# VH-VL binders against q9zuu9r114to356, part 15

Target 1, 243 residues: q9zuu9r114to356
Amino acid sequence: IAWKDLTVTMKGKRKYSDKVVKSSNGYAFPGTMTVIMGPAKSGKSTLLRALAGRLPPSAKMYGEVFVNGSKSHMPYGSYGFVERETQLIGSLTVREFLYYSALLQLPGFLFQKRSVVEDAIQAMSLSDYANKLIGGHCYMKGLRSGERRRVSIARELVMRPHILFIDEPLYHLDSVSALLMMVTLKKLASMGCTLVFTIYQSSTEVFGLFDRICLLSNGNTLFFGETLACLQHFSNAGFPCPI
Key: E = the ipSAE of ESMFold2; O = the ipSAE of OpenDDE; V2 = 0.75 times the mean of E and O plus 0.25 times the DockQ between their complexes.

## First folded at step 8 (VH-VL; framework fv_tiragolumab)

Design x2 (at its last look DockQ between E and O 0.72; V2 from the best seeds 0.00; counts 0 for: pae E 4.0 > 2)
Fold by ESMFold2, look of step 8:
Structure x2 (fold): chain C 243 residues (1-243), chain A 125 residues (1-125), chain B 113 residues (1-113)
Amino acid sequence: as target 1 above (243 residues)
Amino acid sequence: EVQLQQSGPGLVKPSQTLSLTCAISGDSVSSNSAAWNWIRQSPSRGLEWLGSTYYRSDWYNDYAVSVKGRITINPDTSKNQFSLQLNSVTPEDTAVFYCARESYDFWSGYSFDYWGQGTLVTVSS
Amino acid sequence: DIVMTQSPDSLAVSLGERATINCKSSQSVLYSSNNKNYLAWYQQKPGQPPNLLIYWASTRESGVPDRFSGSGSGTDFTLTISSLQAEDVAVYYCQQYYSSPFTFGPGTKVEIK
């Protein structure tokens, strides 16, 4: 996936149109992890949605997004998009939730659907939780936020996407859970899934797992490149990456 | 090379149970890349899928709605085979019965790639 | 249930000539997300079980001669034998595997004219 001169405006609800993303350029190689970093209101979620074709009707995109060198919208099901806060069905077990998602969304024979579900469970390290209720307030002893996050990602994996967009995979995770999530995502990328996700901030350990970084501030891309180049760029200017 | 060898009686009386067995060579009935199916063929109804058994973290059975309640398909891992039991048969169940391997992967797609030789089962007095 | 129909019911073709078999499904078997048609073609010679020829509507199974080709999309599909040979005398079935239960067409008998 690549983007060039990508600008997004929000023109439906304000006295004037504001550019939320300003002439952004970048790319993600197949099988790699590309992170969009920035503070709140930097435009990172808007950029993520623009790349995925998920902008709201009140937003307008300029510029181009390329998939495998061709300007095209990605078909539904060829990519996955994981929202920051995902609604799960608490009365179902993890396996049931994923299986019913596969039944509703995939064609094919039931054996194939079950195989995809079990592969997603294994990929997200959910084997110990597969037969547990997802739960919520009305279902005591349900999954914790990290496990629920893994289930929401696993649901998108059921579609066997080539590209997975994740809005804040580390949101509300403690430092250990965040590290384990990133290790899991790195493994997914090494298996051929292209990952593009947003984060607000990361620890030094998590930062070292990223392949490419797109730094945003107030809609502007401050840096795009490999992780090592990012460290060198800001170290040379006297501004090392925060911890 | 995968081979499926069928066995079982060719004549069954009405209201009794039809019972067939399919022995597998060159693959395992518990393979996580295959499902094991029964399909029947009659001149009046053509080819008709009946059901399957397969293993993916657990054993599963899927049955055609038209025969659900009468059909049972069981794997036997010790003999590397799977069986068909069809209860309460009528003359309308007369057909050639085939066992077949279903394979699926991302690149090859869905297919019944290996079939048993077929067993003609006649339901009559 | 997706109903599969085929035409013609039988077809007589001279050796070396083109044979064309049509298959129609009652619902689309195209999954737009992967742009794949969930349709297969089988050959059944007398006294033998069916043998897979084509899957994904147009992809030839390993070992199937190049004279067999599949085409079409959505609800309308075609199996073509570009140069009929004596060994191609058989009944040909289309089959959808888009949704359960999978279903087969009634078959098209191909004979030498």
Scores: ipSAE 0.297, ipTM 0.647, lowest interface PAE 4.0, mean pLDDT 80
Fold by OpenDDE, look of step 8:
Structure x2 (fold): chain C 243 residues (1-243), chain A 125 residues (1-125), chain B 113 residues (1-113)
Amino acid sequence: as target 1 above (243 residues)
Amino acid sequence: EVQLQQSGPGLVKPSQTLSLTCAISGDSVSSNSAAWNWIRQSPSRGLEWLGSTYYRSDWYNDYAVSVKGRITINPDTSKNQFSLQLNSVTPEDTAVFYCARESYDFWSGYSFDYWGQGTLVTVSS
Amino acid sequence: DIVMTQSPDSLAVSLGERATINCKSSQSVLYSSNNKNYLAWYQQKPGQPPNLLIYWASTRESGVPDRFSGSGSGTDFTLTISSLQAEDVAVYYCQQYYSSPFTFGPGTKVEIK
């Protein structure tokens, strides 16, 4: 996936300008992890949605998004998108929840559907939680935030997307859980899934797992490139890397 | 190479139970990438899927509605085989029965890629 | 259940000539997410089980001669034998694996003219 001179405007979202993303350029190679990093209201979520073709109707996008060298028209099921906050069915186990999704969306025999579900469970390291109730809301017993997030991601993996967009996978995770999440996602990428996700901030350890970084601030792209080059870029400029 | 070898009687009396076994070589009955199926073929009904057994974190069985309630497919991991039992047979159940493997990989599913030699089972009138 | 139909019921073709078999499904077996047709073709010779020839409508199984080809999408499919050989005398079946239960066509008998 690649984007060129991507600008997103949303009416009423900014105090001084309707531009939420300003002339952003970047790309993500297959089987790699590309992170869009920035502070709150930096435009990172908007950029992510723009790349995924999931901007709200109130938004207007300029520029171009390319998938496999052609203008983007990702068909349903070809990509996954995980919202920052997702609704899960608390009354179901993780496996049941994913089966339900598979039954509704996938063709084939139950064997194949079950296989896909189990693959998703394994990919997201949810094996120990497969038979546990998701919980939440009125349920006192349920999964922790980290596991819930992994379930949300697993739900998208049932569709076997080539590209997976994740909005803030580390949201409300402690440092250990965050690292585990990234290791899990790194494994997923190594299996051939292209990952593009947003992060507010990360530890040095987590940062080192990214292949590329798009650093945003107030809609502007401060840096785009290989993760290792980011530190050098800011160091050469006499500034600390804003990670 | 995967091979399926069928065994069992070819003659069954009405109301009795049809029993067949399919021995697997070159693969495992508990493989995570395979389902083991029974299919029958008759002039009147053509090729008809009957059911499957497979292991995916647990053992599962899927049965065709047409034989549901009468059919049982059981795996035997110790012998690396799976069996078919069809209860209360009638002459309408006369057919050539096949065991077959359904394959699955991480990215794609396959249909029936390996078959047993077939067993003609005749339900006597 | 998805109902599969085939035409013709039987086909006599001269050696070296093209044989064409048609298959129709009562519902589309095309999955929009991966753009694949969940359709297979089998060859069955007398006294033998069906042998998988084509899957995903157009992908040849390993070891299948190049003269066999599958085409079509959605609900209409075709198996083509570009140059019929003596060993190709058999009954050919299409099968959908899009939805449970998997269902087969009634078969097309191919003979030498």
Scores: ipSAE 0.711, ipTM 0.862, lowest interface PAE 0.8, mean pLDDT 93
ESMFold2 (binder alone), look of step 8: mean pLDDT 92; pTM 0.942

Design x3 (at its last look DockQ between E and O 0.87; V2 from the best seeds 0.00; counts 0 for: pae E 4.0 > 2)
Fold by ESMFold2, look of step 8:
Structure x3 (fold): chain C 243 residues (1-243), chain A 126 residues (1-126), chain B 113 residues (1-113)
Amino acid sequence: as target 1 above (243 residues)
Amino acid sequence: EVQLQQSGPGLVKPSQTLSLTCAISGDSVSSNSAAWNWIRQSPSRGLEWLGSTYYRSDWYNDYAVSVKGRITINPDTSKNQFSLQLNSVTPEDTAVFYCARESYDFWSGEYSFDYWGQGTLVTVSS
Amino acid sequence: DIVMTQSPDSLAVSLGERATINCKSSQSVLYSSNNKNYLAWYQQKPGQPPNLLIYWASTRESGVPDRFSGSGSGTDFTLTISSLQAEDVAVYYCQQYYSSPFTFGPGTKVEIK
């Protein structure tokens, strides 16, 4: 996937036509993790949605998005998109939730559907939680936010996407859970899934796991490139890395 | 190379149980990438899928509605084989019975019967 | 159940000539989310089990000669043998694997004139 001269505008009350993303360029290679970083209102979620073809009606996109060298927007069925906020069905086990998602979304026989579910469980390191209730039982604690986030991602894996867009995978996670999530996502990328996701901030340890970084501030792309090049770029310019 | 070898009687009397076995070489009956199926073929019904057994975290069976209640398919991991039991047979059950491997790959989503047993003609008559 | 039909019931073709077999399903077997047709073609020679030729409507199984090709989408599918060989005398079946239960077409017998 690549984008060239991508500009997104939205109608806002403060401005007649607000530019949320300003002439962004970038790409994501197959099987890699590409992160869009920036503070609140930097345009990172808007850029993510533009790449996935999921902009709201109030937004206009200019520029081009290429998939495998072809100018195209992603159809719904060729990718997964994980929203920042997730609500799961707490009365179901992890396996049940994923299985019913497979029943609703996939053709084929039960063997194929169960196989996709089991592979998604393994890919998201959920094996120990597969038969546990997601949550909502009055005398039984549900999954923690880290495991719930993994379940949300696993649900999208049921569609077998080769490109997965995730809005804030570290949302509301403590530092240990955040590191485990990134290790899990790195392993998922090694299985052949192309990941593009947004992050507000990261630790130095998490930062080292990214393959490429698109750094945004107020809609402007401050840097796009490999993780090591990002560190060298800001070091050579005399600025601290904005991580 | 995966090979499936069938065994079992070719003649069964009405109201009795037909029993067939399929031995597997080159793969495991407990393989996470395969399901093990029985399919029959007759001039009146053509090719008809009967059911499957497979292992994904636990053992599962799926049966065709037309034979549900009469059919049992069991794996045997110690002998690396799986069996078919069809109860209360009638002459309408006369067919060539095949075992077959159903393959699976997560990213491609491939679904095919790629390896078949040699076939066993089972005749149901007095 | 998705009903599969084939035409013709029998086809006689001169050695080296093209054979064309049609298959129709009662419902679409195209899954629009991945844009794949859940249709397979099998070859069955006398006294032998069916042998997989084509899956995804058009993808040849490993070891299948180039003369076999599949086409079509949705409900209408075609198997083509571009240059019939003596060993291609068989019955050919289409099969859908889109929806439970798996169902097969009635078969098309291909013979040499």
Scores: ipSAE 0.351, ipTM 0.673, lowest interface PAE 4.0, mean pLDDT 80
Fold by OpenDDE, look of step 8:
Structure x3 (fold): chain C 243 residues (1-243), chain A 126 residues (1-126), chain B 113 residues (1-113)
Amino acid sequence: as target 1 above (243 residues)
Amino acid sequence: EVQLQQSGPGLVKPSQTLSLTCAISGDSVSSNSAAWNWIRQSPSRGLEWLGSTYYRSDWYNDYAVSVKGRITINPDTSKNQFSLQLNSVTPEDTAVFYCARESYDFWSGEYSFDYWGQGTLVTVSS
Amino acid sequence: DIVMTQSPDSLAVSLGERATINCKSSQSVLYSSNNKNYLAWYQQKPGQPPNLLIYWASTRESGVPDRFSGSGSGTDFTLTISSLQAEDVAVYYCQQYYSSPFTFGPGTKVEIK
C-alpha cells in the first residue's frame, strides 16, 4: 500500500483548520509493520481510516492511495480494520465468537471455517483463552483488555486479510501486554500480513519491532521511513526522537 | 509424498455394515491442515461426498445428510488411518468408495481434494 | 444443495483439437470477498480415482499440463483442453466446494474422434 500527497479535511474537527491530515506520503510493504505514531489529535487515526477507505462521509480526501500499484477500491474482505473500541459478545467464548463470525462470513465446509478460527486463535496467541468467556459489561469475569484486543484482531483475521489496519492496538495496555501484542503482530507480519496501525507512544522495545514509522503532529508528517532512520533523522536535526 | 491406501471387503450383505479403512502415509491423520474424507461413486448417484474427519484442537466429523445416522468415520492415530462404517446397507449403497485428503491453507485459502485412495468397489448383494 | 450440471454428456474430439466442457452450478460459487470461485475440475480415467486438475476455477494443480485451462465465474464454468492428447481420454467432473455438501457434476466423457 502507498499513499501520495494525502490530505483529509473534516468539518468541525479542528478549531483553526479543517485539514486533519496534510499532504502525507508513505508506503507499507507486504509482510511488514508500519506504524503511524503521533499525539492525540495528530491525525493518525484519520490517516489510518483514509488508507483503509473508511473515512466518514463528512470527510474529504485528496491525494491518492495505491494498493499493489493501482488506485484501490479494496473490496470487503480484502483488508481488515480493527477499531480502537470494538464490541464483543461477552456471553460467548473466544472460539464461539470467532466461529460465529466465520459461519456468517466465510464460504466452504465446516472444516475450513473451523480451521480458520483455530488458526486465528493461534495467530493471536489466544489458545489458552479459546474456551474462556469473553465477558465484559454485565459479566464480572472476562478477558483482560489485552486479550480482548487480540480477540478483536482475531475476528478480522478470520477473513484472511492481506492488509490489516489496527487503530491503537496498544490502547490501555500495560507495558508487558503491549510488548506481547507487538510480538504477536510481528509474527503475523512475518506470515505475510501487511500491518498498518496507530500508536500514541511506545517503549523502546516496542519501537524496535516496527519496520517503518510515520510520525504525525498536527496533521503534518514529521518523518516517514525506516524505524532506525527515525532516530538518526532527529538526532541530525538536533532534536530528541519523539518516541 | 502423500499416499492413501484403502482396504476392506468388496462384498456386503443387505442390512449389514460396510467397513473400509484408509491408511495414510506422508501425512498425519491429525494434521492441522487436512481433512480426511470418504467419497463414493456410482452410476446412479455419481460422485457423492459422504463425510470427513479432522483434528483442529479437537476431533470433528462432518457427514452428508444422505447418509447421516448410518455413517461413522473414525480416525486412528496409532495406525495413522481413518475408517468408514456405513450401517444398514442396501443395494443402493453399491459404489466405488474413495478416501481423499482435503488440504487447507490459512492465508491462501486454498482448498482441494489433492490425494485420493485407489478406490474400493463395494457391492451390496445377498 | 448446490446442483452441478455439465454439458455435453460426451464429447468426441480429434487429436490435437480443442475440447470444451461446460459446467453450471445452481447457485453462484463466487466468494465476493476474495473474488475466488470455489470450483474444481477433476479428470478420471478408468479404474482410477479422480485426479485434481483445476481449483478455484482457473488455477492448475501442480503437474497439470498447460493445455488444460479453466475459466468462468459465478455459475458458468468451462474446462478447455487446447490440444487433445491421447492420454486425455477420460471423464471430467466439475465440483463445487462453496457450500456443504460438496457436490459434483455428472461428468463429461471425452473421447478421441
Scores: ipSAE 0.763, ipTM 0.874, lowest interface PAE 0.6, mean pLDDT 93
ESMFold2 (binder alone), look of step 8: mean pLDDT 92; pTM 0.940

Design x4 (at its last look DockQ between E and O 0.74; V2 from the best seeds 0.00; counts 0 for: pae E 2.7 > 2)
Fold by OpenDDE, look of step 8:
Structure x4 (fold): chain C 243 residues (1-243), chain A 126 residues (1-126), chain B 113 residues (1-113)
Amino acid sequence: as target 1 above (243 residues)
Amino acid sequence: EVQLQQSGPGLVKPSQTLSLTCAISGDSVSSNSAAWNWIRQSPSRGLEWLGTTYYRSDWYNDYAVSVKGRITINPDTSKNQFSLQLNSVTPEDTAVFYCARESYDFWSGTYSFDYWGQGTLVTVSS
Amino acid sequence: DIVMTQSPDSLAVSLGERATINCKSSQSVLYSSNNKNYLAWYQQKPGQPPNLLIYWASTRESGVPDRFSGSGSGTDFTLTISSLQAEDVAVYYCQQYYSSPFTFGPGTKVEIK
């Protein structure tokens, strides 16, 4: 996926400007992890949505998004998108939840559907939680935030997306959980899934797992490139890397 | 290389049970990337899928409605084989029976039936 | 159940000539999310089991000669043998694996003219 001169305007979202993303450029190679990093209201979520083709109707997008070198509409199922907050069915186990998703969305025999579910569980390191109730809200006993997030991601994986967009996968995770999540996602990328996700901030350890970084501030792209080049970029400018 | 070797009687009397076995080499009956199927072929019904057995954290069986209630497919992990039992057979059940592997990959999906047994003609006759 | 049909029932083609077999499904076997057709083609010679030739409507199984090709989408599919060889004499079946139960076409017998 690649984007060129991408500008997103949303009325009423900012006090001084309707431009949420300003002329952003970047790309993500297959099987790699690209992170869009920035502070709150930097436009990172908007950029992510723009790339995924999931901007709200009130938003206007300028520029171009390319998939496999061409302007194409990604059909449902060809990509996954995980919202920052997703609704899970607390009364179901992780396996049941994913299985029902597979039943409703996938073709083929039950073997195929069950296989995808199990693979998704494994991919997201949910094996120990496969038979546990998701819980939450009306249920006092349920999965922790990290596991819930992984379930949300697993749900999208059931569709076998080539590209997976994740909005703030590390949201409300402690440092250890965050690292584990990134390791899990890194493995997923190594299997050929292209990952693009947003992060507010990261530890040095987590940062080192990214292949590329798009650094946003107030809608502006401060840096885009290989993660290792980011430090050099800011160092050369006499500034610390804002990670 | 994956090979499927079938064995079992070729003659069964009406109302008796048809029993066949399919021995697997080059793969495992409990493989996470395969399902093991039985298919029969007759002039009257053509190629007909009968059922499958596979392991995904647990053992599962799926059967065709046409033989449901009479069919049982059982895996044997110790011998790396799976069997077919068809109860209460009639002359209409006369066919060449095949075991077959259905391959699966997470990203690619299923590859349909890529390996087959040699086939076993089972004749239902008094 | 998805019903599979084939045409013609039998086909006689001269050596080196093109053979074309058609297959139709009563329902679409195209999955919109991945744009794949859940359709396979098999070759069956006398006394042998079916041999997988094509899956996903157009992908050749390993070892299958390039003279075999599959095309089509949705409900209409075609198996083409660009240059019929003597060893190609067989019955060819299409099969859908889009939904349970998996169903096969009635077969098309290909002979040398």
Scores: ipSAE 0.802, ipTM 0.902, lowest interface PAE 0.5, mean pLDDT 93
Fold by ESMFold2, look of step 8:
Structure x4 (fold): chain C 243 residues (1-243), chain A 126 residues (1-126), chain B 113 residues (1-113)
Amino acid sequence: as target 1 above (243 residues)
Amino acid sequence: EVQLQQSGPGLVKPSQTLSLTCAISGDSVSSNSAAWNWIRQSPSRGLEWLGTTYYRSDWYNDYAVSVKGRITINPDTSKNQFSLQLNSVTPEDTAVFYCARESYDFWSGTYSFDYWGQGTLVTVSS
Amino acid sequence: DIVMTQSPDSLAVSLGERATINCKSSQSVLYSSNNKNYLAWYQQKPGQPPNLLIYWASTRESGVPDRFSGSGSGTDFTLTISSLQAEDVAVYYCQQYYSSPFTFGPGTKVEIK
């Protein structure tokens, strides 16, 4: 995926519309993790949605988005999009939830449907939790936040997306759970899935797992490049990046 | 190369149980990439899928509604085989029975029945 | 249930000539998310099991001669033998594997004229 001179504006009740994303450029290589990093209201979620073709009707996009060199909108089902918050069914086990999702969405033999579910469980490091109930609103009765987030991602994997967009995969995770999530996502990327996701900030350990970084502030792209180049850039500029 | 070799009696009396086995070489009955099916062929019904068995973290079966309640398909990992048992047979169950492999790959999905056994004519008659 | 039909019921073709077999499904077998048609073609010679020729409507199985080709999408599919050989005398079946129960067409018998 690549984008060039991508600008997004939002219409509100105000007299003037504001640019939320301002002339952003970037790309993600197949099988890599590309992260869009920035503080609240930096435009990172808007950029993610623009790349996925998921902008609301109140938003206008300018510029170009390319997929495999083709200037096109991605067809439904060829990509996955994981919202910041996803509804899970607590009365089901992880395996049941994923299997029912596969039954509703996929054609083909039941063997195929079962197989993509088991592959998704394995890919998201959920094997030890597969037969456990997802649980209700209290983590003490079911899965913890990190495990629940991995179930949300696994549900999207059932569709076998080549590109997976994730809005804040680390949201409300402690440092141990955040590290596990990123290691899991890095492994997923190495298996052939292209990942593009947003984060607010990262630890030094998590930072090292990213392949490319798109740093946003107030709609502006302050940096785009490989992780090593980002570290060197921050040492000269004084931005708050883990050292 | 995957090969399926069928065995079992060719004559079964009405109301008894039809029992066939399919031996697998070049693959495993517990392979995560394959499911193991029984299909029959008769002049009146044509080709008719009967059911499947497969392993993905656990053993699963799926049976055609037309024979559900009469059919059982069992894997045998120690012999690398799977079996068909069809209860309460009638002369209308007379057919050539085939075992067949159904393959799976995550990105490309399921390929249809790519390897078949040689077929076993089972006649239901006294 | 997705009902599969084939036409013609039988077909006599001179050696080296084109044979064309049609298959229709009562519902679309195209999954638009991956743009694949869940349709297969089998060849069955007398006394032998069916042999997979084509899957995904148009992809030849390994070892299948180039003279066999599949085409079509959605509900209408065609198997073409561009230059009929003596060994191609068989019954040809289409099959959908889009949804259970997985159903076969009634077959088309191909003979040399």
Scores: ipSAE 0.447, ipTM 0.736, lowest interface PAE 2.7, mean pLDDT 82
ESMFold2 (binder alone), look of step 8: mean pLDDT 92; pTM 0.945

